# Miniprotein binders against q53ft3, part 27

Target 1, 195 residues: q53ft3
Amino acid sequence: MFGCLVAGRLVQTAAQQVAEDKFVFDLPDYESINHVVVFMLGTIPFPEGMGGSVYFSYPDSNGMPVWQLLGFVTNGKPSAIFKISGLKSGEGSQHPFGAMNIVRTPSVAQIGISVELLDSMAQQTPVGNAAVSSVDSFTQFTQKMLDNFYNFASSFAVSQAQMTPSPSEMFIPANVVLKWYENFQRRLAQNPLFW
Key: E = the ipSAE of ESMFold2; O = the ipSAE of OpenDDE; V2 = 0.75 times the mean of E and O plus 0.25 times the DockQ between their complexes.

## First folded at step 4 (miniprotein)

Design wc1
Fold by ESMFold2-Fast, scan of step 4:
Structure wc1 (fold): chain B 195 residues (1-195), chain A 97 residues (1-97)
Amino acid sequence: as target 1 above (195 residues)
Amino acid sequence: SDREELIQLAEEAAELLQQALELARQGNTEEAERLIEQAIEELEEIERLATTPRERLIVKWAIILARKALRLLEQGKPDRVEELLQKAIEYLERLIQ
C-alpha cells in the first residue's frame, strides 16, 4: 500500500501491518537520517473521504516510543517529504499508536501510517516544520532522486510481446531497482549535483 | 475453483455488510456488530485466496473499512458507520467484477 524512501538506502515497500488500519516501517540507524519520503503504491486510491496520517517514532531516554505527527498523504497528495532531524517531544498526547504493543528494537526509529477519515485528520496538527518546503536543498535532491528512479526503472520495462499472462501490465525486476540505486549512489558520491 | 470460492465469499461478505448497515440504521448495534465481525472473517479468507496485487489491495481496503466501522460502532459513535460499510460493499463489488 505504501512506500518509504531514505536517501542512500534501499526503498521499503513492505510495511508491517500492526493493526487493521496501521502500518509501520523500521528506520535503523535513524540518527543519520535527515529526511524521509512517504508515498502511495499502486493504482488503487484511498477510499473516498479517507487518507493517511504519517507519524514518526523514536526511543526516548527510557527506551519508550514517542510518536509525533509529521503530516498526511491523500489521493490529492499521494507523496510527502518530511524532515525528521531535530524533532522532539509529543509525549502524553493521544495518538492512534498510543495503546499499541509494537515490538521495538533499541536505536531503531519508525514511520507509522494510520488510515483515517479526512475530517478526523483535519483536526490534527503536525509537529514543527516536519513538512519540508521547496526552499530546502534536500527536498530538491529527494524530488530529483524520485524522478531519476522512475525514468531509470521505466527504461527496463518489458515489452507487451514478452508478457504472456497480462500484456497490459508493466513488470520491473527487483534487481533493476537495486542497479539504479547503486548507480545513483555512486554518481552522487562523485558529484552531489550530477542530477 | 479458488476463483469461484473467492467470488462466493465476496458475495456472502457483501450481503453480511448490507444486513449490518440496515441493522445499524435501525439502531440494532449489537446484531450489526456480530454481522460485521462475521464479514471480516470472510474478508480475511478472501485475502488468503487472492492471487493478484489488485485483488489483495481491494480486499485490504474492504477489511480496513469494515474494521473501522466495527470500532466506531463499539465506541458508540454510529454517525459514520453506514458510510464506511457502504464503501466496503462497493470495494467488494469491484473485486467481483
Scores: ipSAE 0.201, ipTM 0.627, lowest interface PAE 4.5, mean pLDDT 75
Fold by OpenDDE base, second read of step 5:
Structure wc1 (fold): chain B 195 residues (1-195), chain A 97 residues (1-97)
Amino acid sequence: as target 1 above (195 residues)
Amino acid sequence: SDREELIQLAEEAAELLQQALELARQGNTEEAERLIEQAIEELEEIERLATTPRERLIVKWAIILARKALRLLEQGKPDRVEELLQKAIEYLERLIQ
């Protein structure tokens, strides 16, 4: 029913069903995650009048899970991007997941989806700035991701004179990365949904 | 200075990871895990001290590698642990340069 995507990781399509109406994805090394995409697989829609409240759980200083409402997915909005990087600390909100035996490894967070009535969801208030729902926000996210990648790659750039021989490694010219980046940016600017 | 502290922590973290690597090679998984955990704590502090995007990214990768190594040890899969730790150390060395 649900998928979870973290950039640079394999897509998760097998949520753990912890209850009839609750699904959980584990996010190892959550501290390295800035954004999570939660989406419906399209195989099973929500029941009529229902949607999914999406929660993020991380361990607090005591190792206890802190759940925060990120936002929602619905049949009408089957995917959403959430920024979780800023949610590593804070107060927990009321959540439907109760005292779930969350594997309390400090490095593992969880995405929880609670299937709820749309009317009930409307009464819930997501944490601020978590939901990246607009095309503009998506574009910004993508741009930041691209910038991050480019910055990362470029941080290791060396001149030929500075290169240490490593015959076991393949090298990509920095100009290739730059060209890719520029082309991607151009395409993104033309159509944020070009892919 | 913050820079000096960053360098010091990076050196310490690298040393811890090196020791962990050696312990892992020897089959002393438990102690290796402990040292990796300690190194990760130091890496996290380095991340806080990092002032440039380059530093932040290098440290982030070192953390990812160290955590992966830790997880593999915990899972009883030591085969790639040495490689991961070595790569993390290399990143730390680049951080100091």
Scores: ipSAE 0.000, ipTM 0.169, lowest interface PAE 15.6, mean pLDDT 81

Design wc2
Fold by ESMFold2-Fast, scan of step 4:
Structure wc2 (fold): chain B 195 residues (1-195), chain A 97 residues (1-97)
Amino acid sequence: as target 1 above (195 residues)
Amino acid sequence: SDREELIQLAEEAAELLQQALELARQGNTEEAERLIEQAIEELEEIERLATTPRERLIVKWAIIAARLALRLLEQGKPDRVEELLQKAIEYLERLIQ
């Protein structure tokens, strides 16, 4: 139902379901993470009047999870970007995961998604610095991710003359990566929230 | 066949949810809760029989909607119960298309 994306890491699309309305993604080595993107998968929307509350959890000095509300995803806003750098020293917020005994290793954080009524979600207050609130900040982060991806992919580009047969490997032409990057930049300039 | 069993269970679950919706409208919350719980049990069996990603996703949304309706009804907050039950029924109808 949901996906989780961190710059420089493989996208996660298989959340662990810990209750009928609660889903969790593990974020190993979370101290190196500045931003996470949470988004809805597929074409099937939330039931009318429902949405997802997005929480971040990290282990405190005693190894116990500290849950903080980051924000929301809804049918009208099916993707959201959150800044999690700087939240490690914060105090926990009220959360619907309290009834579950979720304990993780010290180096692993979690993103939690609780499916809730929009009316209930409207009464909750996300931590002040989690949501990427300005369009400029969101655009800059997205541009940085695109640049990092393109630079990384391009660093492995080889000329036709350098190609060696490898039955287990697939190669994507560098021109295709460049075309994707240019198209994404154009779409981002037209609407920073298009994804 | 498994597909025929899935369709029959989906039709039965939808009927239970429609009956629960009408009972909730009448203020008969105890009987509505019972029927929603029974429907959820059938939805969980449908989930076991679901083989395609589309089927599994639709059933999960139906279960979520039904369980949230049950929770709200148990908490004495009936405002959204009818809407959630109608959505659960709609998911079941999409499942069998």
Scores: ipSAE 0.005, ipTM 0.333, lowest interface PAE 9.8, mean pLDDT 71

Design wt1
Fold by ESMFold2-Fast, scan of step 4:
Structure wt1 (fold): chain B 195 residues (1-195), chain A 83 residues (1-83)
Amino acid sequence: as target 1 above (195 residues)
Amino acid sequence: SVEELAERIRLLLKWVQILYRKAKRLLEQGDVERALELLQKAYEYAKRALEKAQELGLTELIEEAQELIQQIEELMEKIRESQ
């Protein structure tokens, strides 16, 4: 359904499903992370009228997660880049992940995705410091992330005849990665803020 | 491949479960019309998943799709009887 990408790290495509409508990615050593990309895998779009609210969490001094809304992904905007460096612990009111049994590891942060009705999402306000500071920095960062992800993914490409049987492993066709890469690169060239 | 098609069917079934959950919450809030719209979407997705699972002979996915279709039909019938 979803993917999560950090520059210089292995892409994650297998979120932990913690409820029917809630998915979580773990981010170990999150203190070294500046930006996170969240995206739809594109195989099945959101049902009409639905989208995903993207949250970031890290454990507070009591080991409890503190969730902050970063933004959204939708069929019209199926990927988004978030700046998580400099985020402070939130107070906030209620959030979708409020009463969940989530592993509390001191050095691990999480990205959460909650599938919501678009009407509900329209009433929510993301944290202000998730925005990128300049178009040039954003474009350079995005291009480097795309290049690194594509190169990394391509390094594992094998023909079907060369594949070792591994029923528990998930595989993505190389041409799907290439199509995604080319599409985003083209769109970035047309409008750097399409993300 | 069959495995890639099976993953697509599993994704369709995940969306069915999400739509069903959201429909139940809308019912709890008294929004019957929107709940029925989501249940209808869930039904269409589940039937599509069932059709594809049957074409591929994927017994586990056939059973899961049939169970979800039954749950959707039972909830829609319950709503109809209460109106």
Scores: ipSAE 0.386, ipTM 0.746, lowest interface PAE 2.4, mean pLDDT 76
Fold by OpenDDE base, second read of step 5:
Structure wt1 (fold): chain B 195 residues (1-195), chain A 83 residues (1-83)
Amino acid sequence: as target 1 above (195 residues)
Amino acid sequence: SVEELAERIRLLLKWVQILYRKAKRLLEQGDVERALELLQKAYEYAKRALEKAQELGLTELIEEAQELIQQIEELMEKIRESQ
């Protein structure tokens, strides 16, 4: 139902369901994370009139989890980017994950998604600096990710003359990657939440 | 495919169950208004599931949907009687 993406890391598509209406992603080495993307996989939508409240949890100085509301995802807004780097010293807020004895390692933070009524969500106030509210910020983040991928992929590009014959391997022309990149950019420009 | 549609119905019924359980928890907490709201949603989803299951002739899902509808109705009635 949900995915979690950190730049430079593999996408997480298997949330731990800790309750009927609660899902959790683990974020190892959270101190190195600036932004996290939470998104719906598109397999199962929220019921009508419901969405997801997205929380971030990090261990406090006592090792106790501090949960903070980052923002929301909904059928109408199926993805969101959150800045978590500045939240490490924040105070905890009321959260729906309070009773979960999640064995935490000190270096692992968590993203929690609680399925809530939209009306209830509207009454909640996210931590001010967490929601990368601007479509522009999302676009910039995605663009950076795309650039990183393109740069990574292009680093392996070889000319046909440089190719070592390997009949057992399939090769993708660099032009295909470029076309994909361009198409993705175009779609992103049209609708930053197209994916 | 029928299988895909059946899975969608199953998922819908899963949501019904989630909403129903959440409503019960809310009732325990004394939040009757929100509980009723969730039950109403659960009811609507269960009815939709039932209709779709009936259209496809999926007996097990029909029965499950009917059972959930009954449970929701009973709980809603109980709430009304307590007010």
Scores: ipSAE 0.056, ipTM 0.532, lowest interface PAE 3.5, mean pLDDT 81

Design wt2
Fold by ESMFold2-Fast, scan of step 4:
Structure wt2 (fold): chain B 195 residues (1-195), chain A 83 residues (1-83)
Amino acid sequence: as target 1 above (195 residues)
Amino acid sequence: SVEELAERIRLALKWVQILYRLAKRLLEQGDVERALELLQKAYEYAKRALEKAQELGLTELIEEAQELIQQIEELMEKIRESQ
């Protein structure tokens, strides 16, 4: 359903399902991560009226997970790039040995995706914005990922109709995916800080 | 291919489970009308997934689809009885 990528790492396309409506990706060595891309796979769109809320979790100084809302993915916006460098553990450390806790916190964070009604998502306030920085190696990797995503989505677009049973269900036409890709490429060329 | 169709059936059944859970939360909030809308969508997804799984002879997916259809029907019946 969902994918997650970090520059220089293998893309993850198999989220761990922790509840019927909740999915997580593990992010080992998260202290080295500045940006995370979250996206929908191109096989079946969200049912009408649905979307995904994207969260970031890291262990605090007590080892308890701290969940922060990063943003959303929807049929109209099926991918998003989030800056998490400002949200890593240590910036809000409560431990008296804060410096020691920064380097000794567990190295695994999580991206969480909660499937929700669009009305519910509209009531939520993201903590971290998708703040984009110009990093050449990540930009190049992102371009390769966009090409891969577009090719993957396009190869399966025809088959979506075979699995979506309801006449009332909304489809994402292959042409919309192409337009999204072209718009993303155009915006990236005009402002590398866009994505 | 059969594998690609099986994956699409699995994804459809995941959406059924999600719709079912969201419908239950709407019921807890007293929004019966929207809950029934989500259950109807779940039912349609599950029925189509069942039809495709039967066509391909995918026993485990057939069983999963049938179980989900039963759960949806039971919840819809419970809603009818409580109104």
Scores: ipSAE 0.167, ipTM 0.611, lowest interface PAE 4.7, mean pLDDT 71

Design wt3
Fold by ESMFold2-Fast, scan of step 4:
Structure wt3 (fold): chain B 195 residues (1-195), chain A 83 residues (1-83)
Amino acid sequence: as target 1 above (195 residues)
Amino acid sequence: SVEELAERIRLLLKWVRILYRMAKRLLEQGDVERALELLQYAYEYAKRALEKAQELGLTELIEEAQELIQQIEELMEKIRESQ
């Protein structure tokens, strides 16, 4: 139902269901991630009065998740881009040993989506500066994303021609990514504040 | 508590309907394997919603859950017969 995109990485479309109304995408090596795009996969809308609350979680110094509300996806706003660089580990969290270098395990962050009634979502306050509402910022991110993806793919073709295939590897039709990109641009042209 | 559980049951039934609709669309696209996977999830959640509604004595939700279970079973059987 949902998709999650990080520049330079494979698009995730198979969220793990962790509760009756909750879905999660894993973000390994989250320290290198600045932006995350969350979107509804397709033509199937939420039922009337429902939407998705989008959360970000990273492990603290003890490996415990720290959840933060980023924003929402709804039928009227089926995609959103979030800046998570300011929300990573060590940012704004108090610790008794703040001066010590604390090693965390594991180093995997998560994007969580909670299906909720719109009335419940209206009562929640997203963390500051997470949602990207600037057209300039989105344009810059999109261009970097496209450049990074192309360069990454090309590097495997040139530098690593011989690769052992993995039967567990998932493949996504290229047109799915293109459809998302085109839909996002189209919505942005109609209403720059749709996100 | 009862009101909170009733709202959760309604949310589950909404998700069952979403999964059912998605499965039907996947069948139209010829993706039988994914459709059956979604129908299995829909079935499990519809049964859970039914059990919870029965515990609370919520007649309307009991009937709704039973209706959805029947629809899911009929679709799964139809798929099985066509394979």
Scores: ipSAE 0.021, ipTM 0.337, lowest interface PAE 5.3, mean pLDDT 70

Design wt4 (at its last look DockQ between E and O 0.40; V2 from the best seeds 0.00; counts 0 for: pae E 3.5 > 1.5)
Fold by OpenDDE base, second read of step 5:
Structure wt4 (fold): chain B 195 residues (1-195), chain A 83 residues (1-83)
Amino acid sequence: as target 1 above (195 residues)
Amino acid sequence: SVEELAERIREILEKVQEYYERAKKLLEQGDVERALLLLKWAYILARKALRLAQELGLTELIEEAQELIQQIEELMEKIRESQ
């Protein structure tokens, strides 16, 4: 039903069901985690009018879980990226997971998903700066990758006068690379998922 | 509004019924794994609908949700007994 991904770690596709409408992923060594991706597996969608409220939990100084609302996943937005690194010292808010005695080790945080009515979700306020738009994050990553490639390729650019004769090699004009780059950026700006 | 929430609960229960019927068809086809997955979802949603209906005091929807939960539980039990 749900998946959880941390960069550099294996994807988690088996959430622990802790209640009829609540699911939890464990995040070991959470202090090293900056971002978490929560996504629907695509097997079964939410019913119309329902979605998932996504919460983050970390242990406080007393070892008690502190839960914070990160954001939401829905059929229309089946994946979301959350920044959790800045939340590790925050205060908890009202959360649907408070009644659950989850035995935790001090180094393990949790991602909780609560299945909720969309109308109820609209009344909830996520913690500031936690929710990163999947589209924006993807666009930023892609742009960085493109810039890296362009800079790399441009570092090999030579003028015709500087070229060493190599009849066995094929050369691509730098203008072709630039044109490709500009076209790709344009398409990316129009639709980040154009491919 | 209460009426809007009631409508959402009805939509959930409709999905429960859909999943239940699809699960039955899958069982007839011998696909027990996929059937169980749908039944699990149906159960989760039905329990959610029940709780919401109870919170709002919607007697008819409570009864409908309870009936669907019972049907799902009975079918899951039958599957378990057949394994």
Scores: ipSAE 0.236, ipTM 0.655, lowest interface PAE 2.0, mean pLDDT 83
Fold by ESMFold2-Fast, scan of step 4:
Structure wt4 (fold): chain B 195 residues (1-195), chain A 83 residues (1-83)
Amino acid sequence: as target 1 above (195 residues)
Amino acid sequence: SVEELAERIREILEKVQEYYERAKKLLEQGDVERALLLLKWAYILARKALRLAQELGLTELIEEAQELIQQIEELMEKIRESQ
C-alpha cells in the first residue's frame, strides 16, 4: 500500500501491518536522517473519503516511543516529504498508536501510517510545520542546485569555432542543457513533488 | 443528526460492497494482487463503519457491517488457501 524513501538508502515497500488500519516502517540510524518521503504504492488509490495520517516515532531517553504527527497523504497528495531532523521530544498523547508502548532500540525510529476518514484527519494538527517547511526547504535546495549546475555548465560554453579537436571528449549543446533546466524548473514550480 | 450520520455509514457500506464485488471480478480475471488490495481497503472501511454504527447504537448497520466483514475475511482466506 505504502512506500518509504530516505535519500541514500534502499526504498522500503513492505510496511509491517500492526493493526487493520496501521502500518509501520523502521528507520535504523535515524539520527543521520534529515528527510523522509512517504508515498502510495500500486494502481489502486485510497477509497473516497479516506486518507493516511503520517506519524514519526523515536525512542525517548527511557526507550519509550514518542509519536508525533507529521502530516497526511491523500489521493490528491499521494506523496509527501517530511523533515524529521530537529523534531522535539514530547508526549505521545492523542494519537492512533497510543496503545503501542513497547520499549525500542535507541537508534531505531519508525514511520507510522494510520488509515483514517478525511473528517478525522481534518481535526488533527501536525507538529510544527514539518511538511510545509520540508517541502519549502527541499524546493529551495533544488532551485539552488539547478541554478548552480546551470551556471557551472554554462561557464564552459564555447562556440564550435573555438573548439580544439579532442577525440575522447563528449559535448552536449548548451541549448539542450538550457531546455532541460527550464522544463525541470517549470515542472518543479507547478508541483514540487513531480519527481 | 443521527439520521445524517446513519446515511454516511450506509454510503461507506455501499463502497465496501463495491470493492468486494470488484475484488471478486479481479479474481475471476486472475489478478490476485489487485483483488487482495481491494479486499484490504474493503476491510478497513467495513471496520470503521462498524465502529461508527456501534457508537450510534444502529443495530441494522452493525449487523450489515459484521456480515460484510465476515464475507471479506472468508474470501481472503480462500485466496490464501488457493496459493
Scores: ipSAE 0.378, ipTM 0.740, lowest interface PAE 2.4, mean pLDDT 75
Fold by ESMFold2, look of step 6:
Structure wt4 (fold): chain B 195 residues (1-195), chain A 83 residues (1-83)
Amino acid sequence: as target 1 above (195 residues)
Amino acid sequence: SVEELAERIREILEKVQEYYERAKKLLEQGDVERALLLLKWAYILARKALRLAQELGLTELIEEAQELIQQIEELMEKIRESQ
């Protein structure tokens, strides 16, 4: 149902379902994470009148979980970017995960998603200004991903003089990758939501 | 008011039935993955409706929600047995 993405890490698509309407993603090494993207998987949306409340949990100085409401995902906003760097010393709030038997790892934070009726979500107030504009954050995140891909692919580039034909391998000229990179950057600058 | 909440519960249960029927059609077409997703949504929705009906003491809606939950659980078990 849900995905969780951190820049420079593999996307998580297999949330731990801790109740019929509650899902959790682990965030190891959470102190190095500044932003998290939470999004809906698949082509079947929330039922009408429902959405997801998104929470962040980290262990406090006593090792107890501190849960904070980051914001929401809905059919109208099926993905959202949340800033969590400033929340790692924050104050807890009311949340639906308190009594659940979730295995807690002392150095691991968690993202929790609770499927709720929209009326219930409208009565909730996110902690601070954790939500980030999806346009600005997606543009920055996407640029970093493009740079990472280009740098990685370019590190394997060889000149024509170094190439040896191999029947078991297929090759792409480096200028094709560069052209794709340039076109993608241009389109992203023109419309950050073109994807 | 209680009447407004009762009508909302009925609307929710109608959506549950719709998702259940769509899931059955997908299973007939062999699309187990999408059918299971619809059943998960139907289950969540039905359980929310049941909780609301119980809080209001609406016996007829409680029974309706319980019957739908049972149907959904039985269908999900049939999917597991076929795998």
Scores: ipSAE 0.283, ipTM 0.674, lowest interface PAE 3.5, mean pLDDT 75
ESMFold2 (binder alone), look of step 6: mean pLDDT 90; pTM 0.899
OpenDDE base, look of step 6: ipSAE 0.110; ipTM 0.567

Design wt5
Fold by ESMFold2-Fast, scan of step 4:
Structure wt5 (fold): chain B 195 residues (1-195), chain A 83 residues (1-83)
Amino acid sequence: as target 1 above (195 residues)
Amino acid sequence: SVEELAERIRELLEKVQEFYERAKKLLEQGDVERALLLLKWAYILARLALRLAQELGLTELIEEAQELIQQIEELMEKIRESQ
């Protein structure tokens, strides 16, 4: 139902369903992440009158998850960009020579999506500066999405080349490139200011 | 085929050039905001073309994409400095 994208990483489209109305994506090495994108895959829309509240969690200094509301996705606004770099530092201060790894476990954050009534969502207040709403931010998201599409297409081409008798003839299916390009052009022509 | 992909890359670079020229025209008209928007779209498309050309080993298209990216970055920097 949902996808999660981080620049320079493979897009995640298989959220872990942890309850009837709750889905989670793991974000390993989250301290290197500045922005995260959450979007609907377009396969299964939200039920009438419902949407998704998007949360971010990271382990605090005690290793306990701290959940914060980032924003929302709905059938009418099926994708959103969130800046999480400011949320990772919290209110704690780090010493240059301080103990930064006392357990040797990987730092893994999570994106959570809770399917909720639109009326309920309207009464909630996201963290003030998490949502990104400028044209520049949309441009950055688009570039990151294009990079991730390229990575996907490249991966598929390698897979196909391994199955062909002439692996030196690498190709990315024209249909994949054409479909993406048509979608991109349509969105750009429709309204480059829409986000 | 790789030839069809090369043609798509050329189409992307043509679109980049089109947006770049339109952006310059908007700058002449004093429409800085729309010019910057078109330059940002040109940048995205040029970078995509570069990545695809590099993956396919198409040297001429790599060079063309890099030149367009440089021109776009230079113009965007001029806009930033004039603000």
Scores: ipSAE 0.000, ipTM 0.185, lowest interface PAE 11.5, mean pLDDT 66

Design wt6
Fold by ESMFold2-Fast, scan of step 4:
Structure wt6 (fold): chain B 195 residues (1-195), chain A 83 residues (1-83)
Amino acid sequence: as target 1 above (195 residues)
Amino acid sequence: SVEELAKEIYEALKEVLQLYEEAKELLEQGDVEEALEVLQEAYELAQEALEQAQELGLTRLILLAKWLIILIRKLMRLIRESQ
């Protein structure tokens, strides 16, 4: 249903379903992540009146999850790029010993997607600048995204050929991924400042 | 054939969406109990369609059925919480 992409990493398309309406992607080594892209897989749109609220969670100094609303994906805007580097930079200041030479065990951050009615989404406010990125950083991210999509398409095609006789639960047509990728590239060429 | 079965499942899911829209109209008219009955019918039809699509491995219809089930259950929950 959804995909999650981090610059320099292979795309994730197999979200863990943790409730009927909630999906999670794990982000290991999250301290190195600046931007995350969340997108709908181009196989089936939301029914009218539905969308997805996108959240980011990292463990605080006590190991408790801190969820923040990043933004939304909808049929009209099926992909979004989020800047998360600023959201986790203050983690050390939440812990009394965070500024000392005491090292905590690294943990995993998460992207959460909650399927919501559009009316409910309209009443929510994302964290400040999460959905905003500069032209230069966006250009750099885009270059890495191109490589990751080609790697994904190639790996997926090989994996699906090997998954006969029943690939149904993970069937994502390669041509759908490539069409989305090509459309994204054309949009960037036409207006790189407006995605 | 699988193609004919897929078409039947898709038609059932279209009926689910129609029932959902009918329930919304009933809610706008204040007919809460009738809306819940229609949503329950939609839910049961959607679950049958989901089971059939899963048995046949029809990924697109599985996803459509799952989306419709989520939509129905969210509306049912909102109705219950508002009472």
Scores: ipSAE 0.000, ipTM 0.293, lowest interface PAE 11.5, mean pLDDT 67

Design x1
Fold by ESMFold2-Fast, scan of step 4:
Structure x1 (fold): chain B 195 residues (1-195), chain A 83 residues (1-83)
Amino acid sequence: as target 1 above (195 residues)
Amino acid sequence: SKLYEVEIEVRGEDPKWAARIIAYLAKELGAEEVEIEVDGNKVTITFEVRAESEEAARLAAKWLAIEAERRGLEVEVEVEEVT
């Protein structure tokens, strides 16, 4: 029902069914993977009121799988691209794969798809900023990322002002960060892919 | 595994916008020799991808074009083994 694509690798279309409502793709040599695409093949739609929650699993320092929610695919949004680089240090999210007998290998990660009620999916929060699924989603993701960066830089500038810093210590004034942010927003509005 | 040339043709009200997104995503996924050709109301995106089969390359191309189709643009995909 699903396909999985990794840059520079053969597309996978034969997911392993590990339960009635659960499908898994193996990602060998996962440390070299930056992006993963999950999509529906179009031959079998989800039943009415159902969709797919997409999870990523990697082995932690003890070799135990850590499942993180990346996002969703639905009949209305049948494909999504996820950036997984940097997620390997995050906390696990609530997941439906806890009772599965899934083969674990130190160098192999997994993409899991759980077929769930849309109402259940609406109550879940994907790990931050993993999805890059469409121009609208990409633009919103980029905007939130810029907002987070601006807030971080501004809070850092305030912290430096409140503390007693070294006279040779450099920090960026909030006004400079704001000007950069406004310029980038202007350019992004004219062409979302100018970068 | 073989190298395939993928050609995605997009037609409609704003095909340039969709073509740029397709090209960007193709590059992010490691596609090579990504090119965009504009001809009035039609834009063609051409690139090379490695796939197990022609059908696998076609599935990848269909995914890249999903947003264009969702926005009401006409999309056609052509895939050929590089020879």
Scores: ipSAE 0.000, ipTM 0.285, lowest interface PAE 13.4, mean pLDDT 66

